VHH binders against Transcription termination factor MTEF1, chloroplastic (MTERF1). Designs and how they scored, part 34

Target 1, 262 residues: Transcription termination factor MTEF1, chloroplastic (MTERF1), of Arabidopsis thaliana (Mouse-ear cress) (q84x53)
Amino acid sequence: AGETSDTGILFREKLIYLQDLNVDPHKALRVNPSLRSAPISSVVSVETLLSSTGLSRPAVGRILDMFPDLLTSDPESEILPVLRFLSNEISISEQDIPKSISRCPRLLISSVDYQLRPALTFLKTLGFVGRDTITSRNTVLLVSNVERTLIPKIEYLEEGLGFTREEVAKMVVRSPALLTYSVDNNLVPKVEFFIEEMRGDVKELKRFPQYFSFSLERKIKPRHRLLKEHGILMPLSEMLKVSDGQFNHWLLELRLRSAERR
Key: E = the ipSAE of ESMFold2; O = the ipSAE of OpenDDE; V2 = 0.75 times the mean of E and O plus 0.25 times the DockQ between their complexes.

## First folded at step 27 (VHH; framework vhh_8dlx_2)

Design j4 (from y3 with Y105W; at its last look DockQ between E and O 0.63; V2 from the best seeds 0.00; counts 0 for: pae E 4.0 > 2, framework grips)
Fold by ESMFold2, look of step 27:
Structure j4 (fold): chain B 262 residues (1-262), chain A 121 residues (1-121)
Amino acid sequence: as target 1 above (262 residues)
Amino acid sequence: EVQLVESGGGVVQPGRSLRLSCAASEFTFDDYYMHWVRQAPGKGLEWIGYISHSGSTNYNPSLKSLVTISRDDSTNTLYLQMNSLRAEDTAIYYCARDYEGSRDWYGMDLWGKGTLVTVSS
């Protein structure tokens, strides 16, 4: 006689709903064909759960357009566990959960059991505990695969540089960004340049892992080249901590002093 | 905080130009491809373009004549210059980082909050 649960809403109404959320309905149907037969009430329940975290409607729409498979997810069994993991196991405050999700939407499509908790467990073995635990500031580490991503980075620092596991653990806890760098595209080229061109001691990298945070081509190489041209030796922290403007000004002063002495 | 923050949005008249900024905090800005992405009302995400860590740019072909992306690594700031603005350029504009330079949303692991640009007479 009237409307009933699970009878569905006209397909046209679903398309209008998605467009009102800023979700491209044609792309969403292509990526997630199951959306075609899903009742609109199921789709609305996903928006409702995400909005309850404090995400704005535009932010929800962005996430759903980015990952249309979420549109057919069961909120209680597939999305809420991620939110509870963030609040209970990472202890992110209610105010910070929407910020963390907005900055890294990939969290929402990550399995708690097969991705997030294994990553957290592994990070805890390195010393991410107590004061040094994972926070809302570095949840991006939780979307890194342990076997394919995290372990190879630890192994390079341990075996490739000759550091003990204890030393590597202390390095990464002190400088968590180190776990975000590619071995082949970042760590190796920067170590090779440091050893071969700068003739540095590998132990300095242990004390100043921030070296790996600086651009090899835009900062490390140009500054080393200029210092070498003027015969100046300098620790990594002194070479790299100043802005380009401050470095260029300081170097110009040294070049003028050198011209006076020639 | 590890974050990206867009600024420079607002209301602008058709035919005018606007420059958006994206400030990066607490990560190695210099080593990332940086993307601009927008989302107009009622539409999905539209990739605008990227600038590589070496300064090379690649643009959505439909927008190539209207936009210019640049970066200033000394201030950790990404820029989007938009010219000859039209009503259809009304959107929320986001910046995102991507280590490998793909256009796969999955590879963009950090996004800004967005800045609204409204092109209205």
Scores: ipSAE 0.300, ipTM 0.734, lowest interface PAE 4.0, mean pLDDT 84
Fold by OpenDDE, look of step 27:
Formats: structure tokens, sequence, C-alpha cells
Structure j4 (fold): chain B 262 residues (1-262), chain A 121 residues (1-121)
């Protein structure tokens, strides 16, 4: 009678602890059934490790609520390897590790051997080495599937645009965000518009890969239409990096200059 | 740097409205499902809703009447309009990017730091 009462009390304490950590106990138990029999010390150990990185308790709670399996994970064998990978192989500073994790919690549930390291290896082949190495600013690339996500983008840039591997490498190193854009929803439509409507030279895309970071419908197309209506040619960089106000001002100036030449 | 930055949080009185913003750097919302998520003290994450790459929206049924998600693609800003705020709406509010459209926590590969909203009299 005493043991059963003790087990019940301990279980309740665990639930209270989870709630205090901003983890939904019901969801956690549903997603991670092993949590039911796990001692509270298991949860505390995970929290302790995550907190030791500099993560705030609310951040820790958020992550654990996102991924309840972490609650019963072995800190040393399942979490620490990810942290070590970020520190030792990516050379992320201790100060930047919690920032990286908060920005991309998926890092913590990613396999070092099957996801993070392979991604890093692939990225190195694209030129992310030396001064252009992966940093805390690009850790999102480490959780991208190489075969399903990264390679198709590279292939499109090579085959679709006719760029060499070296040219593509320079592009993605200069604009790592390219590797986070959808081929079908971003790259293809923007390239088609650039070539077919803008009658642009693909070499300009090589020089200004940031082209793909701008909205096609809300920025590229409208600005192009305005320029076209006035018979004005403008480099992509000048066209897109400026505010709407600056763009309109420049457009006016260009028109005035054109009128003066006549 | 690819990042999300929430803003617009603060202390508000019950019954008031508040609009939160989420600014994206080095990517456009056009390609992604963008989510709003919140976490109240002592509670787990609560999904608020998303806006798709096409601009379609989906909301948590419990919050649908109280929130509106929109975006300005020209300024690359995501918005969460909240009306008739209650004490229970006190939370940290996050925006998150969903690249693959998985619509789960795993699919959200990029999160902002969050902005705190406190509803108190």
Amino acid sequence: as target 1 above (262 residues)
Amino acid sequence: EVQLVESGGGVVQPGRSLRLSCAASEFTFDDYYMHWVRQAPGKGLEWIGYISHSGSTNYNPSLKSLVTISRDDSTNTLYLQMNSLRAEDTAIYYCARDYEGSRDWYGMDLWGKGTLVTVSS
C-alpha cells in the first residue's frame, strides 16, 4: 500500500515539474510514452544540460515541449554529441550555441552521423571552407536533407542556368540563403521572369544571387514594369536593394536625365 | 543571415487590440508556410495559425475569431492581429518558418526569439 502511494506521488510531482517547465504533461506523455515510467531525475538531467549551454528556462521548456522525446533522452549520448558537433566541428562559440539552438531547435533532434555531419560535408564541397565556413548564422543548412533539399537546388543552378560547379559554389557561398529557397516556388519562377520578361543575362544572376531573396510578385515584377514603361534599364542590384521611396526617386531622376538628353 | 525577428509585444489592457510583427532577413515569405505560435506561462506551445506561400490562412479554431494573420511581401513582414485580448492571451509569441509545409514542430526549421505580450489591468 505504501509503494503504490509513493509511485503515485512521484508521478504527480513529475507532472507538476513539467508544467512548471512549460511542458504540456499530457502531450508529452502521449508523444513519449516512456516518460510515464521515467524518473523525474531524467527530465532534470536534460534540463540541466540544456540550461548549461546558456538557454533560458523558458527556451528549454519550449524545446522540450516541441520535442517530448528529449525528456527521456540520455544527455550524454543523445544531446551532448550535437552540442559537441556544433562546438568542435562547426566551431560555434559557447555564446552562439544557445542562439543557434533557439533559432533552430531541430538541431537537437538531428542525428550527427546521419544528418548534421553529412550536411556539413556536402556544404564543404560547395565552398563552405576557410573564411566561408559554416557559422552560427548558417546552422539552418545543417538540418536540410542533402539529397532531397540541397542537391536539387544545386542541380537546378547548374543544369537550369548552365552554371559550372565552381560558379554555383561562389553563388551559394556569397548567398547561403539560396540553399533555403524552393526550386519550384522561388528559383524557377524568378529565373523564368528574369529571362523571359526582363530579357536579362543569366550572368547577372551569378553576380547578384540576392535576386532570389526578393519577392517576385511584390517587388521584382512591379519595379520591372515601372522601368519598362519608361524604357529604363537598371542593374538588378540597384533595382532591388533600395527602398520603394528611393526607387521612385531614382526613377524620377532617370526620367529627368533622359529628358535633358533629348 | 537568415533570421526572424518578432516585435510589437508589450503590456496591454484587457479588451485592447495588438498587432505583432515578424521581420524576415535574407528570404521571402512567398516560399514558406509562416506560423504564429505562442507559449503561456505554465503551458505548452499553442499553435495559432499559418499563412501559406499562396497567402491562404489557417487558424486554430479556438482562436480564429480573435486573430488574423497577414503579410506584406514588399516589406517582408508577417503580422499577427489580435483583438479583444484577455489575460489568458499573456504569452511569448513566436513566428516560425515551415519550409516543407509539414505543419508540425519538426517542419519549422527557423524560429524567432519571440516577443512577450502581457495582458493585465
Scores: ipSAE 0.882, ipTM 0.950, lowest interface PAE 0.5, mean pLDDT 93
ESMFold2 (binder alone), look of step 27: mean pLDDT 84; pTM 0.855

Design j5 (at its last look DockQ between E and O 0.77; V2 from the best seeds 0.00; counts 0 for: pae E 11.3 > 2)
Fold by OpenDDE, look of step 27:
Formats: sequence, C-alpha cells, structure tokens
Structure j5 (fold): chain B 262 residues (1-262), chain A 120 residues (1-120)
Amino acid sequence: as target 1 above (262 residues)
Amino acid sequence: EVQLVESGGGVVQPGRSLRLSCAASEFTFDDYYMHWVRQAPGKGLEWIGYISHSGSTNYNPSLKSLVTISRDDSTNTLYLQMNSLRAEDTAIYYCARDYEGRDYYGMDLWGKGTLVTVSS
C-alpha cells in the first residue's frame, strides 16, 4: 500500500513539472507512453542539456511539447550528437545554435547519420563549400530529404532548363531557398511564363535566381503586363526587387513624361 | 535569409479584435501550408489552423468561429484575424511553414512569435 502511494505521488510530481515547463502532460503521455514509467530525472536531464545551449525555458518547453519523444531521450546519445554536428561539422557558433534550433526544431529529432550528414554531403556537391558553406541561415536545408526534395529540383534545373551542374551550383549558392521551391507549383510555371510570355533569356535566370521567390500571379504577371503596355524592357532584378509603391511611382513618372512629349 | 517574422501582438481588452501578421523572406507561400500555432502560459502548443498553397483554409474546430487566416501574395504576408478575444487567448502566437501539410514534424521553419495579452 505504501509503494503504490509513493508511485502515485512521484507520478503527480512529474506531471506538475511538465506543466510548469509548458508541456501538455496528456499529449506527452499519449504520444510517448514510455514517459509514464520514466523518472522525472530523465526529463530534467533533457531540459538541462537543451537549456545549456542558450535556449530559454519557454523555448525548451515548446520544443518538448512539439516532440514529446525527446522527454525520454538519452541526452548523450540522441541529442548531443545533433548539437555536436551543428557546432563541429557545420561550424555554427554557440550563439547561433539556439537560434537555429528555435527556428527549426526538427533538427533535434533528425538523425545525424541518416539525415543531417547525408544532406550536408549532398549540399557540398552543389557548391556549399568554403565561403559558401552551410550556415545558421540555411540549416533548414539539412532537414530536407535529399531524394524526394532536393534532387528533383536539381534535375529540373539541369534537364529542364539545360543548365550545367556548375551553373546550378552557382544558382543555389546565390539563392539557397531555390532548393525549397516546388518544381510543379513554382519552378515550372514561372519558367514557362518567363520563356513563353516574357520571351526572356534563360541566362538571366542564372544571374537572378531570386526570380523564383516572387509570386507569379500577384507580382511577376501584373508587372510584366504593365511594362508590356508601355513598351518597356528591363532586367528581372529591376522589375521585381522594388516595392509596389516604387514600381507604381516609376510607371507614373514614365506616363507623365510621355504625355509631355505629345 | 529564409525566415518568418510575426508582428501585431500587444495588450488588448476582452471583446476586441486583433490581426497578426507574418512576413516571409526569400520564399513564397505558393509551395507551403502556412500554420498559426499558439502557446498559452503553462499550456502546451495549440494548433490554430493553416492556409494551403492553393488558398484553402483549415481550422481548429474549437477556434473556427473566432479566427480567420488569410494571405497577401503581393506583400508575401500571412495574417491571423482574431475576433472577440478572451483572457484565455493570451499566448505567444507563431507562424510556421509546412511543405507537406502534416503535423509539427512537417513544420520546418518557425517564427520567433508575437505575444498577445488579453486583459481588462
């Protein structure tokens, strides 16, 4: 009777601790049944390690609520390897590690051997080396599936657009976000419009890969139509980098000048 | 840098409305499900809803009547309109992108969040 009472008390204490950490105990127990029998010290050890990176307690709680399996993970064998990978293999500073984790918590539940390192290896083949190496600004690429996400984009750029591996490498290094765009929903439609409607030169896409970061329907098409109506040709970078206000102002000035010449 | 930045949080009185913004850098919403998630003090994460790449929306049933998610593709901004705010709506609000339209695992990029405090 005494052992049962003690077990109950300890369990309650653990639940209270989780709540204080902003972790939903019910969700956590549902997602991670091992948590029921795990001592509170297991949770504390994980919290301690994550906090040691510089993460705030609320951030730690958020991440643990997001991924309850971490609550019973072994800090030394499951979490620390990811941190070491970020520091030693990616060379992310101590100050930037908590920022990277907060921005992309998936990093903590990614396998170094089966996801992070293979992704890094692949990215290096695309030109992310030396001064262009992966940094805290593009760690999201490390959690991307190489076969399903990254390779199809590379294949499209090479085979679809006829670019060489070297040209593609330069493009993705200049615009890493390119590796996160959908081929079917983003790259293909924008390329088709550029070639068929804008009658553009594909070489310009190599020089301005940021073209793909702009909305086709709400930015590229409307601005192109306006420029076409006025018989104006300009580089993509000039066309798209300016704000709507600046663009409209510029067009207005052109109209005024045209009217003055009449 | 690929990032999300929330804004529009603050202190509001009960019954009032508030619109939060989430600005995306170096990517468009065309390829992603964009989520709003919040975390109240002492509580776990609560999913609010998403807007898909096609513009369709899905909401937490408990919040459906109180929130609207929209986006402006010209400014690359995501919005969360909240009406009839209550004290229990006090939370940090996050936007997150999701390529697959899945659970938290699918959300590979998060903002820093914006604090909303509902107090009389």
Scores: ipSAE 0.893, ipTM 0.955, lowest interface PAE 0.5, mean pLDDT 94
Fold by ESMFold2, look of step 27:
Structure j5 (fold): chain B 262 residues (1-262), chain A 120 residues (1-120)
Amino acid sequence: as target 1 above (262 residues)
Amino acid sequence: EVQLVESGGGVVQPGRSLRLSCAASEFTFDDYYMHWVRQAPGKGLEWIGYISHSGSTNYNPSLKSLVTISRDDSTNTLYLQMNSLRAEDTAIYYCARDYEGRDYYGMDLWGKGTLVTVSS
């Protein structure tokens, strides 16, 4: 009757190909069932496109194992537009394309029209232009949703700190990491601690936005408690930018000066 | 730049222990779930485990007795302690951050990896 050994041979070739890429075939088929019926030539075309960017074969395999839906993607309509966006609209050099993708593989599964370009357009309104344009080093900002992620962060910085949009935009352009901080898990608790417990001047946060990069529980709170116990006032940058050893040394010096009064 | 950098890989003998480090730059390390993931030659990605904002850990059941994940928020460093290493632990080890702690689709930033080779 009909022969199924050709279908089995072709399926086995696909599994061997995936194994050669360090892609778990069982996981890939579970996550992307359409892979079973996809011709191997389509799967190879995805690797070929990704490799043409300068990604190593292990890096390509890691990406495809992480996002098995890419294995059945059309390179021309679903992947190449992302690569062209990075090259032409962000102007990332040929050398830096694979580095940017390796840092943020999620770029490859992001819609240019519905995610990447809207994020870029919004970031430009904040001042990510000219000398401050988005580069290969901060493409992670492009995978953040404008309405659900970026705007709420900007609005919180305005409302929580009492700054104008212009002031927040300048802060963010100088310190893009501010757009990577969680509102609920970072910005809110750190602003609340700064205002309520430290009784701080909000304008100091404008000068020192790096405050948000320090651990609340392991650095900010412990150092504040030590300073409060000894009645010492210290600028945030001096309090936070030094090692524990340097902080303890400085604290000792201030206590010695206080003890010299008689 | 916003990045993760793994270190501490290399060639080790079977039965030894190894501690990998992952240094975080330019983001608030302690607000993210942090993951370790590895990829052995010829295999797909294998999730090792995560450590939460508050330090709670969860491990791949097959690796739970062999690994310990910790974090030092004062140095923005994630650690993976591996004990009693075997040849099958040869892999590239990656760290990744995860905003929601829900699944690996939330892992939006990965390191470049560090190679561990376990051989005689």
Scores: ipSAE 0.000, ipTM 0.412, lowest interface PAE 11.3, mean pLDDT 83
ESMFold2 (binder alone), look of step 27: mean pLDDT 84; pTM 0.846

Design j6 (from y3 with D98E; at its last look DockQ between E and O 0.04; V2 from the best seeds 0.00; counts 0 for: pae E 16.7 > 2, placed apart)
Fold by ESMFold2, look of step 27:
Structure j6 (fold): chain B 262 residues (1-262), chain A 121 residues (1-121)
Amino acid sequence: as target 1 above (262 residues)
Amino acid sequence: EVQLVESGGGVVQPGRSLRLSCAASEFTFDDYYMHWVRQAPGKGLEWIGYISHSGSTNYNPSLKSLVTISRDDSTNTLYLQMNSLRAEDTAIYYCAREYEGSRDYYGMDLWGKGTLVTVSS
């Protein structure tokens, strides 16, 4: 019986199994006390289901170490619905399911009815459909709360850039990473620098939303200051898409041309 | 508490090397990109680099030849190796955890208190 399965010998076997899977047993028991009374067959059944998706054993171990509550989950009622949602409602291929899970293990502990499907429904209203649908690379958007996370980011882009909801929707569909950035620690500082220091035209951000993927302190500010120092105007895409090595090479060539004219 | 704690700072003579450590606690360290950032006295934050959850690194190009970032996921520890130190490397050094897959320091949601490195005779 389930509640009597956790004897001293069976408990040690469970710890050895977790160690072989690279799951920290102390952490797992602290986070999920029910693991103490769970039969080892239940833990094995979770690994078996996850492995059947094509995940390697090290990847399964990483996921279970990250979310120890999965060790006592019912595969049929708690995990399989997530897998069916990914394959049937999002239409992620069987080959891409393990990639999606590896990139966003939180999917496995997310409610289909209360989190994943509402997020998908909302994202579809923005235009994540057809060729622009959610893929294995951006399923992280599905674990974000619509009202507390996704909508506030969209509303900031509207207010901070002066764009309509339709314009922002097109921007985020083209560049889904926009919905992963912190408003206070990423979007705000970059919009403020663009408007106040770069004196930029916000319409350029609509054409090049990848601006927000670049480091403000490491790339945007240094390159802007160098271009301003030399009196050069350059579109954001030309300024930011080249590697630091390519940018530095171009700057050295500019300095050589300036010295040659003297 | 969920936290990052830097250590290994102190006074170092120019030309020497120093290794800083950052101990992570109460979160799944190996799932996160981790960053080093520094702040010289009276200056803004300067990004040093990151290391991904799989061990790939990327560095501030002005510092690339001077620093190496590594991680030990078995001990939840991030490292910064700094070589050929100069007076201009005097700063408070912070480690930081990257928020939800962002790969720049404005996407960081957990910071250490910092450790002071002073490079002087």
Scores: ipSAE 0.000, ipTM 0.153, lowest interface PAE 16.7, mean pLDDT 82
Fold by OpenDDE, look of step 27:
Structure j6 (fold): chain B 262 residues (1-262), chain A 121 residues (1-121)
Amino acid sequence: as target 1 above (262 residues)
Amino acid sequence: EVQLVESGGGVVQPGRSLRLSCAASEFTFDDYYMHWVRQAPGKGLEWIGYISHSGSTNYNPSLKSLVTISRDDSTNTLYLQMNSLRAEDTAIYYCAREYEGSRDYYGMDLWGKGTLVTVSS
């Protein structure tokens, strides 16, 4: 009677602890059944390690609620390797590690051997080395699947645009976000519009890969139409980096200048 | 830098409306599902809803009548309109991006820092 009472009390204590950490106990137990038999010390050890990175307690709770399996993970063998990878192989500063984790919690549940390191290796082949190495700003690329996500983008840039591997490498290093864009939903439509409607030179895309960061329907197409109506040619960078107000002002100025030359 | 930044949080009285914003940097919403998620004090994460790359929306049934998700592609900003706010809506509100629309937190590879909304009389 005493042992059963003790077990029940300990279990309740664990649930209270989880709740205090902003972890839904019911969800956690459902997603991670092993949590039922795990001692509270297991949870505390994980929290302690995550907190040691500089993560706030609310942030820790958010992450643990997000991924309940972490609650029963071995801090030394499952979490620490990720942290060491970020610090030692990516050279992220101690100050930036908690920022990186908060921004991309998936990092903590990613395999170093099967995901993070292979991604890094691949990215290095694209020129992410030296001054252009992966930093806390680009850690999202480390959780991207190399075969399903990164390689298809590279292939499209090479085959679709006719760029060399070296040219593509320069593009992605200059604009790492390019590796996060969908081929079918972003790259292809924008390239087609640029070539077919704008009659642009693909070399300009090489020089201004940020083209792909702008909305086709709300930015690129409307501005192109206005320019075309007025017979005005403008570089992509000038066309797209300015506000709507600035763009309209420029358009007006160009028209006035044209009128003065007549 | 690829990032999300929430804004618009603060203290608001019950019954009032509030619109939160999420600004994206160096990517567009054209190929992502953009989610709103919140966490109340002492509670786990609660999924609010998403807007797809095509502009279609999906909401948590418990919150559908109280929230509207929209986006402005010209400014690359995501919005969460909340109406008839209650004390229980007090939470940190996060925006996150996802490729597939599975609503799985694993699929959400980029999160904002969150913005605090406090509903109190």
Scores: ipSAE 0.889, ipTM 0.955, lowest interface PAE 0.5, mean pLDDT 93
ESMFold2 (binder alone), look of step 27: mean pLDDT 83; pTM 0.839

